VH-VL binders against Uncharacterized protein C28H8.2. Designs and how they scored, part 11

Target 1, 141 residues: Uncharacterized protein C28H8.2, of Caenorhabditis elegans (q09243)
Amino acid sequence: ANFISDPRSMFPKMVRTKNAFHFLQYFMGTFRRMFRNKTEMIEHFNYYDDQVKGTDCHIQEELDFARFKSYFDRYTRTHYNPEIRIIFAIMTKDSSHMTVEFHVTSQSWFGFEDHFHMIIRAVNDENVGWGVRYLSMAFNC

## First folded at step 23 (VH-VL)

Design m4 (from k1 with light chain R33S)
Fold by ESMFold2 at other seeds, fold request of step 24:
Structure m4 (fold): chain C 141 residues (1-141), chain A 128 residues (1-128), chain B 112 residues (1-112)
Amino acid sequence: as target 1 above (141 residues)
Amino acid sequence: EVQLVESGGGLVQPGGSLRLSCSASGFTFSYYGMHWVRQAPGKGLEWVAYIDYSSDTIYYGDTVKGRFTISRDNAKNSLFLQMSSLRAEDTAVYYCARGRFYYSDTETGEYTDYFDYWGQGTTVTVSS
Amino acid sequence: DVVMTQSPLSLPVTPGAPASISCRSSQSLLDSSGYTYLEWYLQKPGQSPKLLIYYGSNRDSGVPDRFSGSGSGTDFTLRISRVEAEDVGIYYCMQALHTPFTFGPGTKLEIK
């Protein structure tokens, strides 16, 4: 409901939300929609901080925004019918950080069911609202 | 600044009724499960009751089950404890306490918690 | 109900000395995921209780690092590496795995 622009940006970004439940719903909704087309994938990645970092257990190097976007660009070309569910969401006492584990299922190129877990750490920036700072992915590891 | 303020305590006769309130501010009340915890004069702490963020799950301590009712109004950021059939043993300071933020689409496991913010308490005295 | 015990019930300590408080539960506080649901609370004189340690060993925000929690299963310890005057009060352990949640009887820490 309440999107707030990041004042540190030279160009306006899409306003995020400070409401934790709205962030979770929007993150999951845009995640599902990114399987539809590239424009909607851009919308999903608006909830990731530019400085996002993370890991995948099968990739030795730390992943950044561009690497995550490239990965999901390839994934969405070979998978469809996504489902995403919250395994858990917890928040720090001051409501500034949230850790969320998702379970994702989809169908692969040949119709086989595929699944993986994602763990995000989201930060509630005073000026812009919730954004993903860290992402860990676990594909069968 | 997170604040929890209890009210509604007072002197009541055995068998009587009393309604406690807890007003919350400085955080999004509807995110959190809430608890009542009491402390009899000169004694330790006793957990009294729990209500989740949506009022779907409610638990009571054995000593108050059937006599006390916990409720909440998320629009007013308020937690309540309706006490009836009061006994001398119910004499205590009553604290409201905030539980953890926890949400799951899939998990229905055993409820667990910790109380990260407490109010200052309201005193209930049950005496003839 | 799960019975919680604490030892000692009274703990006079000289300033700067270490202190150790023991807590025992009548049932295991480990869940199937390996998490321990043992909490420590401090009630300073004239104040409401405050969370110190959750999940057996995690300090709440703003709790000094001289406080540490340890133990597993049924036996738990709160340690204060160097007691300061502000640490005076009653320390309660609480189990938070089995409803109804239950507190230990408290340990009163005083400066001697």
Scores: ipSAE 0.102, ipTM 0.670, lowest interface PAE 4.7, mean pLDDT 86
Fold by ESMFold2, last read:
Structure m4 (fold): chain C 141 residues (1-141), chain A 128 residues (1-128), chain B 112 residues (1-112)
Amino acid sequence: as target 1 above (141 residues)
Amino acid sequence: EVQLVESGGGLVQPGGSLRLSCSASGFTFSYYGMHWVRQAPGKGLEWVAYIDYSSDTIYYGDTVKGRFTISRDNAKNSLFLQMSSLRAEDTAVYYCARGRFYYSDTETGEYTDYFDYWGQGTTVTVSS
Amino acid sequence: DVVMTQSPLSLPVTPGAPASISCRSSQSLLDSSGYTYLEWYLQKPGQSPKLLIYYGSNRDSGVPDRFSGSGSGTDFTLRISRVEAEDVGIYYCMQALHTPFTFGPGTKLEIK
């Protein structure tokens, strides 16, 4: 049985970056690729801090890493052809935090276009670089 | 620490040309849009020009359009202002200033900003 | 171009007294999302300008809380609840919504 409470303890080590534009490119690139298979999803979620928290407009309680990963595992099984764009990215004056809003589109298995917005708050760790600390999602809200 | 250091000011005749430089350090220069702002002796502030992080978007103040050219070299952390057809009213201290970090794939509205760091200024005097 | 005006242009104040500086814009500085693009800068004697207030009411880091910005649309106010000696200088408002960006004429604050 799986005793480990931290799902990231079993994943390959990820190389993060301190460069804000590289982080945005890699985050979006791995986001698109997570729709391909489970290995690519693990790669994308290596950009999320273990303590990541957040919300979804249809869920009352705060979500954590495991709940976000479970949600996207389900979403990627029923949707394909993702596109992701930056609505805005801003950074605090001390360069320690970045807020990014994305617009995401995809298609369902029946061919209907779907879309949602997500907002991340990322923290620039002095040793490893940018990681997602907070995620807010708005699926047709 | 963030530093902006202007250079290239001096005395020039009316109709002449001059190139100002601004050297940036203590931050990732290629993230930020940059500005020139000037102040005539004993007068207030006048915004001169803006260039975005990639040099794709450039704006000029009305009094300098067609005579001044803003440019940047991100590999050298440097901002430039090429001034031509200089007039007595161009006499001023010229400051470089850092804009905010902002990026968008989809932005179509008017550019907006604030200037959180300023250099010490370099003086340009246009006189016969 | 958007014309910015300030009043008063000269403001002598007694130390410890409150001060107010008014700024008016010839066009609204409110965008379609409800954000206000008015900024305040202080230029102390012999120094470069420094940002005090952005987006109408947000203090830049290191700015004392005795400074506050308020106002809407076209009419804006910078308040200093208790003027101190280090507050001497010229205060400029600037609009940052309509290019070209434009400054007000400045208000010179002096200790009397």
Scores: ipSAE 0.243, ipTM 0.711, lowest interface PAE 3.7, mean pLDDT 86
Fold by ESMFold2, fold request of step 24:
Structure m4 (fold): chain C 141 residues (1-141), chain A 128 residues (1-128), chain B 112 residues (1-112)
Amino acid sequence: as target 1 above (141 residues)
Amino acid sequence: EVQLVESGGGLVQPGGSLRLSCSASGFTFSYYGMHWVRQAPGKGLEWVAYIDYSSDTIYYGDTVKGRFTISRDNAKNSLFLQMSSLRAEDTAVYYCARGRFYYSDTETGEYTDYFDYWGQGTTVTVSS
Amino acid sequence: DVVMTQSPLSLPVTPGAPASISCRSSQSLLDSSGYTYLEWYLQKPGQSPKLLIYYGSNRDSGVPDRFSGSGSGTDFTLRISRVEAEDVGIYYCMQALHTPFTFGPGTKLEIK
């Protein structure tokens, strides 16, 4: 019931922001919408830096932008009704970096509820605003 | 650079009222919980009050509860302390201080903090 | 309310010598997740307080590595490995686990 989780929040296209709460709202909003179609997935991934890197607990090698997009393309084909919540968000004292842990839940087409945790590390670029530099996923780990 | 500037201190009689203000600049005020901390002349520090970034969570020290009201105006980057029923023991320098950035959807009610920036203080004197 | 005590209350130190300040709390400051909610602040003469140490041992940005915090539970120590003239002031510990947050009485560090 808080304004960040409100489904009626703004859904701007291909935009970043320098405001930390707006970034969190838009990241979560576009995350939920990417389950609807591929156009919305492109809009969500506009918040990821081209050089984004990260890990998944089931994949021991480092992942890049294309592999994350492929991973979520497969995930969204088999899951629906996503819910995303902030476990915590913290920011460096100079306001240049933010670490956020999300808890994600969804329904599988098999009828079971799934969940995983995501940790992002975002950088507030002077020109374009907040973008995801690193992503770590803990799906059923 | 982060700046916090208190104002509104002065001389007031016991039982009187006074409103302190703190003007914030150099950071996004609406991200941070804010505190008032006071220091009686020649004495140590006493935590007075806390208000979170959205004014949803407010805590008071035992000695001021029921007499002081903390508030904020995020559009004006301003923090306030409305003091009433003032006593001689309320004589102090009053500082505003910035809390840490921390946010959670799960709002557990457990609150911890540290004060990484402080203002210069404003002096309140309560005497006959 | 959690009572915080400090020892010594006055600490004259020769320049370059080490210094230690003790802080004790009437209740444990360790939570169930393993975090210690003990902080140290320095108030230099004529100035407002400044954060030195949070979570018992983490230095705030810009704090020299001469400062270190240690301890757990109810007993805590701030150490200065080599005291400089700029370190003069009053050092306060504070607990931030149990509302209301409470400060120790302060330790006045002076150069002699």
Scores: ipSAE 0.260, ipTM 0.708, lowest interface PAE 3.4, mean pLDDT 86
Fold by ESMFold2, last read:
Structure m4 (fold): chain C 141 residues (1-141), chain A 128 residues (1-128), chain B 112 residues (1-112)
Amino acid sequence: as target 1 above (141 residues)
Amino acid sequence: EVQLVESGGGLVQPGGSLRLSCSASGFTFSYYGMHWVRQAPGKGLEWVAYIDYSSDTIYYGDTVKGRFTISRDNAKNSLFLQMSSLRAEDTAVYYCARGRFYYSDTETGEYTDYFDYWGQGTTVTVSS
Amino acid sequence: DVVMTQSPLSLPVTPGAPASISCRSSQSLLDSSGYTYLEWYLQKPGQSPKLLIYYGSNRDSGVPDRFSGSGSGTDFTLRISRVEAEDVGIYYCMQALHTPFTFGPGTKLEIK
């Protein structure tokens, strides 16, 4: 019944979508695939606005696109087998904003199981569709 | 323009049955959970039933559980309430109402909602 | 079921004056994540209800700034800073945390 997070889902190319369920499906699918190689990571980051901002509980300064990309680039070099669970996704009345909380579990090459929560806030731009504007990460908090 | 239009109300005898319909337009119906809420003449509001976007989760108010069935047809943008074993106490204006967009693949979230659009209502009268 | 109460049940107000409506829940409406699930609805004469406030304090789209919601736990207040003629109707609070969802008895606001 939860096919949006199904690893077997077929994914279109990098073009964003205005459909809320397709966004959830494609964002999570490309998130899983970015652990495979750099090409897949580039495709996942198409869902992040260039002006994306956010926080991490261990980092005092506001994070931007470059820092998020560097973080995930480093993380995916040392972790594999991601499993994603959408805790919730909700949307504003005018269908212009979505908030998604999801949990990521992965395995470290050092033999530990890692996990963290992310909350994203996405905006449905009239020209390009859903894109992530804000990101909050909770890792070992 | 978001619109919800109820129909199917009327006069029925106690013990009878009636099927209410709600036609939706101006939004993507399949994104939203839907509710029925009723208001007896001169009385306050009573929540009746809920159905989620995919018909996987359904809740009923205690006063109607076992007698009413909520359903939807996303292809026709329609919400339904099948009422049976009707009582005088079921006499009310019945509203359909739109809930929030919600999705989870863990089934661990608490169900909560608010009703941001309401229809005009359809009147059900249960009388001999 | 969660019992919702409101006071006053009838509220005559001079035009331009402030108004305050209290709502009390028999159980806490604060969830485990810190969100409050209390809504306010207005039913104007001859109309269906309309959402005013969701999650305790957020105004719905198109609701004037003179409306505000406050409170936490079991005690909640809807305030109207300056009552206007269009504000006449019955105000309902509703809890949306504990199924079945339940409404308060309503507060009839009228211009005196």
Scores: ipSAE 0.192, ipTM 0.679, lowest interface PAE 3.5, mean pLDDT 85

Design m4 (from k1 with light chain R33S)
Fold by ESMFold2 at other seeds, last read:
Structure m4 (fold): chain C 141 residues (1-141), chain A 128 residues (1-128), chain B 112 residues (1-112)
Amino acid sequence: as target 1 above (141 residues)
Amino acid sequence: EVQLVESGGGLVQPGGSLRLSCSASGFTFSYYGMHWVRQAPGKGLEWVAYIDYSSDTIYYGDTVKGRFTISRDNAKNSLFLQMSSLRAEDTAVYYCARGRFYYSDTETGEYTDYFDYWGQGTTVTVSS
Amino acid sequence: DVVMTQSPLSLPVTPGAPASISCRSSQSLLDSSGYTYLEWYLQKPGQSPKLLIYYGSNRDSGVPDRFSGSGSGTDFTLRISRVEAEDVGIYYCMQALHTPFTFGPGTKLEIK
């Protein structure tokens, strides 16, 4: 089994870490769980920096923490059975920044399959560990 | 701060065996695929072997396939090259080298790499 | 195996002058994603090799901007805009698309 993608690798509580593979494992695990309820969505978003910024190709304004959370609040109310896979993960030579592209699939009501890509830029803060600084989302872009 | 230190080189008879070690420090060893590259006296560089971060993917150069075994111990930050059936043409300086950090669930096919840090090398001499 | 060639094999250069080293591969080094898998390494006298350029044109961290890589497909060039005494050594190109990875024969850069 793929170590990072193994569904059995569940993290019970949100913890930031300086280990890149643990961060990816926990980020994906909490991402899947946020579709269950609001408490678990809070757990996932604790991995995002307060100053997180980003874009979506269908939204003209720059997105911030609150807008990303609102976006996923709406998405998780209308979608279920999430799957998330790493397309690639790369890291700077000094191990301070990581870029990860994910492919996400889910189902809407009546069984229609939906998908999108997420690209994150994460920063390994020397005090607290990896956190998402930038997020870009693309539906049919 | 990144440091790779090879050891275990020496004089060996043809047909003999030798194990090389590479000790890593200054970075998280378990993130990176690792390589061995060699340089015969007065010659250019030859890629020898690769092992990924988890030891799941291993490649060898054609001249050493079947005779050399690459391995690693992530708990000890160590890379190894077990050499058997040694020949005079295996005489070289052996370098360990760090590959890039790269991961993909999709395994999109073609493996690629570059070697951003190299050790100082250890000398293997195969002579009768 | 992919055969790599380099030209010239010996390159004496006056300090401050530009230098160019050519590298040719027997197969294309361009993948389906548009990336080029050609690296340049420098081995200074008495030292281990050091990465200069990866993916054909990207300078590694700490490499001076007088070094540049270019080329596509099978033909590649390393250019030094102004050679300095510290640039002396052997320059190797390497292809990293087709296992086993293979190096060119090297180009010895010397100050004349």
Scores: ipSAE 0.242, ipTM 0.726, lowest interface PAE 3.8, mean pLDDT 86
Fold by ESMFold2, look of step 23:
Structure m4 (fold): chain C 141 residues (1-141), chain A 128 residues (1-128), chain B 112 residues (1-112)
Amino acid sequence: as target 1 above (141 residues)
Amino acid sequence: EVQLVESGGGLVQPGGSLRLSCSASGFTFSYYGMHWVRQAPGKGLEWVAYIDYSSDTIYYGDTVKGRFTISRDNAKNSLFLQMSSLRAEDTAVYYCARGRFYYSDTETGEYTDYFDYWGQGTTVTVSS
Amino acid sequence: DVVMTQSPLSLPVTPGAPASISCRSSQSLLDSSGYTYLEWYLQKPGQSPKLLIYYGSNRDSGVPDRFSGSGSGTDFTLRISRVEAEDVGIYYCMQALHTPFTFGPGTKLEIK
């Protein structure tokens, strides 16, 4: 309904939305599915701006799109059964920016359960809709 | 442009009832929690009630619990305050106020807010 | 309930002079995530209140940068670097961490 086809794709696929609740649902759904295979990871990263920046408490350097993608590519090879839920979502008065905190759990091959928080800052682009501009991750810290 | 317009105020006898309404426009009403705040003549502000975007979470101030009911109709962009058992101390200007966009799928958090848009107010007078 | 106090309750100022309003809460307004839930509102004569500051120090959109909020825990300050005639009104602090939310008594700012 509110989907826009990516012109760089041979096939129409789900793209961003301007609706805040749909963005939250789609972000979480594609997050869970990226653990399945590489194709599903591409779908999740369609919600990240090319210029996304962020931090992780275990990594001193600022992370960018490529480093986030590499991080989650490695993480999803060694973890499975993800769960993600919203702790809170807050939006600016003009509906142009949103801050969302997620709680994430997954399981590792050693049988341990990982828990961490992700905080995103998203921007509602007038042409494309909501996209992640900033991502902060804090697992075990 | 965000607009909130209250209505339904008036003169009422002690023990009576009134229903206040707030009509919202210029924003997606269903994204936001909503509040009622009142101001007695010559006095400061008092928070009255809160309702979240889906009507699942509702809070009342201690002075109105059991007598007032907050509700909303997201299809009509409307907020309501049903007041009953009115007392002289309920005499005030009643403001409709927009809370922040707030969503959570847990019951663990302390609710927090700020009131970024207010209506013009509607006056309720309770006297014989 | 959290008790909020303000000082002074009346604040006459010369146009162009700085102004400072103090707010104290009976409980800490710092949550476990490090956010401070103290807000400032201005009610101009004959008008509804308007949000000035949220989270202790963040200006609402359209609020001039001559307004600033500061403070920690239980002690908070609103500062106006250069008071203008349009700043006349009653300033309220409010705590938004502990339900029921509670306002301070207000500080009336007026031009001498």
Scores: ipSAE 0.034, ipTM 0.635, lowest interface PAE 6.1, mean pLDDT 84
Fold by ESMFold2, fold request of step 24:
Structure m4 (fold): chain C 141 residues (1-141), chain A 128 residues (1-128), chain B 112 residues (1-112)
Amino acid sequence: as target 1 above (141 residues)
Amino acid sequence: EVQLVESGGGLVQPGGSLRLSCSASGFTFSYYGMHWVRQAPGKGLEWVAYIDYSSDTIYYGDTVKGRFTISRDNAKNSLFLQMSSLRAEDTAVYYCARGRFYYSDTETGEYTDYFDYWGQGTTVTVSS
Amino acid sequence: DVVMTQSPLSLPVTPGAPASISCRSSQSLLDSSGYTYLEWYLQKPGQSPKLLIYYGSNRDSGVPDRFSGSGSGTDFTLRISRVEAEDVGIYYCMQALHTPFTFGPGTKLEIK
């Protein structure tokens, strides 16, 4: 109902999927590609709901879409060679929600390796398909 | 609405064969591993067999190994149990049950499951 | 095979009173990641079994919060904080770590 509230409205939109396996594959693929340029980052963030919320163990306040996007914009400028793996993915009995834990590794300046865990809760919207509603980040915590 | 409906039960002679079917609806059948569980008259539950979503991993209970074959047809949303060399001790209500959705690409080394939906059962009686 | 035992096998309870059912496994049900693979099922008279608790303590969707599971390793308990008439039936524990998966013998809960 509100077109202007969607920060993706100025760029080509990606069609989401209702298929759980495709969502996992596409989420991880676009995650890796967002390290290439800002156009690819827009594609990855098309999987995040505008109302996404979440936490980071080093930050007291709840994070929102804009804060997560800024976080990854800074991260991708200082890191490269991303790898992302599914630790687990589970789905609610009614197939409406999925919880996924990822392990992410990357390299920073001089090739030092960095890693963290990322937990998402995704919702399967009957109109648009799977989208990330909650994100938890754990860097060395 | 998730539904599992077993069929194919009946009376069979010792040494005979019987094929059970389970029809699934109300969920994406190809996402889930499936189980057969049985209950002899007046007795407790006994796990019979498991098949994963792709039919690559199959397990049997010790009492049925070598005599029963579990299979599935994802295009028809159907689970099957082919029973042969039937014995009186195989007399039971047979339930099909849905396993959990679970996926990992890091391989943790052990398979685990729980049965969140069950059918109403089909009765197999093995007697002369 | 992992042997599962339950006690008591018969449990008459006054409506509104608490109830506890014990389950013991012959092997640890704790995996290398720290998860416990002990489940509880309820079979009401004339019905198929239904999942109550998975991973030792997690309630399945739609299970009232008066049901709780606890325990670790080899000793587990299902607790009902206040028994209602609809809770009658046979309660089974099951281990889901070591194939073949095995059930306990069942505990029949009845209203006095």
Scores: ipSAE 0.030, ipTM 0.626, lowest interface PAE 5.6, mean pLDDT 85
Fold by ESMFold2 at other seeds, fold request of step 24:
Structure m4 (fold): chain C 141 residues (1-141), chain A 128 residues (1-128), chain B 112 residues (1-112)
Amino acid sequence: as target 1 above (141 residues)
Amino acid sequence: EVQLVESGGGLVQPGGSLRLSCSASGFTFSYYGMHWVRQAPGKGLEWVAYIDYSSDTIYYGDTVKGRFTISRDNAKNSLFLQMSSLRAEDTAVYYCARGRFYYSDTETGEYTDYFDYWGQGTTVTVSS
Amino acid sequence: DVVMTQSPLSLPVTPGAPASISCRSSQSLLDSSGYTYLEWYLQKPGQSPKLLIYYGSNRDSGVPDRFSGSGSGTDFTLRISRVEAEDVGIYYCMQALHTPFTFGPGTKLEIK
């Protein structure tokens, strides 16, 4: 399930990378593209570990991969024109973990602007590179 | 293991020039902003200069601004300090130090940092 | 520039006793997000400086928990709950909010 980018391509296809800046760039790029179709959504969710856990400020229960995918599947059907920006990214001294806060904006079905914050904790796996282990979302809180 | 090794120190006349180098290993050099910090004999620490990971943002301490130039070569994992118009008060041990990993698309505020790894230093003596 | 002061400048302590070092900044080191940009460094005899505390109170990796930082605004304290022989050296506070970054004059901790 890993995709290896063509070294000669100006538009490489990456599943995961060990490079922190490439991970951030590709995570955000695939996030924006998942609003276009199911194939692009699969590309974005390749960055989430299958054991990913997380929270939403409005939900007391822990969320898992399936619930996050379901959330974004529903969200992308009712929202468009996404923008995602890094509020901050920090890394542990051993470069094994990164915490990133994103600000996400989009337009809802009547053109109203919507936004939320998303905090990820990513782990740099020795074999496959950076993957999301934890996700916290703050929709309207 | 993170390693920072300074070199290029020596004896130089007042008004002279000198170039310091810092060789980095054990971490991805291009992720981090880098600093020079100095310590005059028997004195405390003084921050000298900063350069960010891409060389786009550079700051200098007031006492060296206009005379020193910080630069880096990410392909060679190297940090440099070009010193010109040297004075007796520039006599010091010069340390290179690693800043934090920090990145933001939205932050326009003041630069902040802490220095989690330091080299062993290289000595510059300005004397006639 | 932000002026940093430290007290005392020389601190002889008996082994096993607690120690406290004060640091004062001429400007507030609290940013609008609630972060405090006060660092503590230790320079042991014959060595380069090492980070002890960042953001006012966070210990760097490998720093023993007998070290603690506290304070806010302009007044800060480094505490050592039980001084050991390897703790001798010069302790510097540094502000990292207002460029240029500035260090305090240092506090020399000695065993008496």
Scores: ipSAE 0.243, ipTM 0.722, lowest interface PAE 4.0, mean pLDDT 86

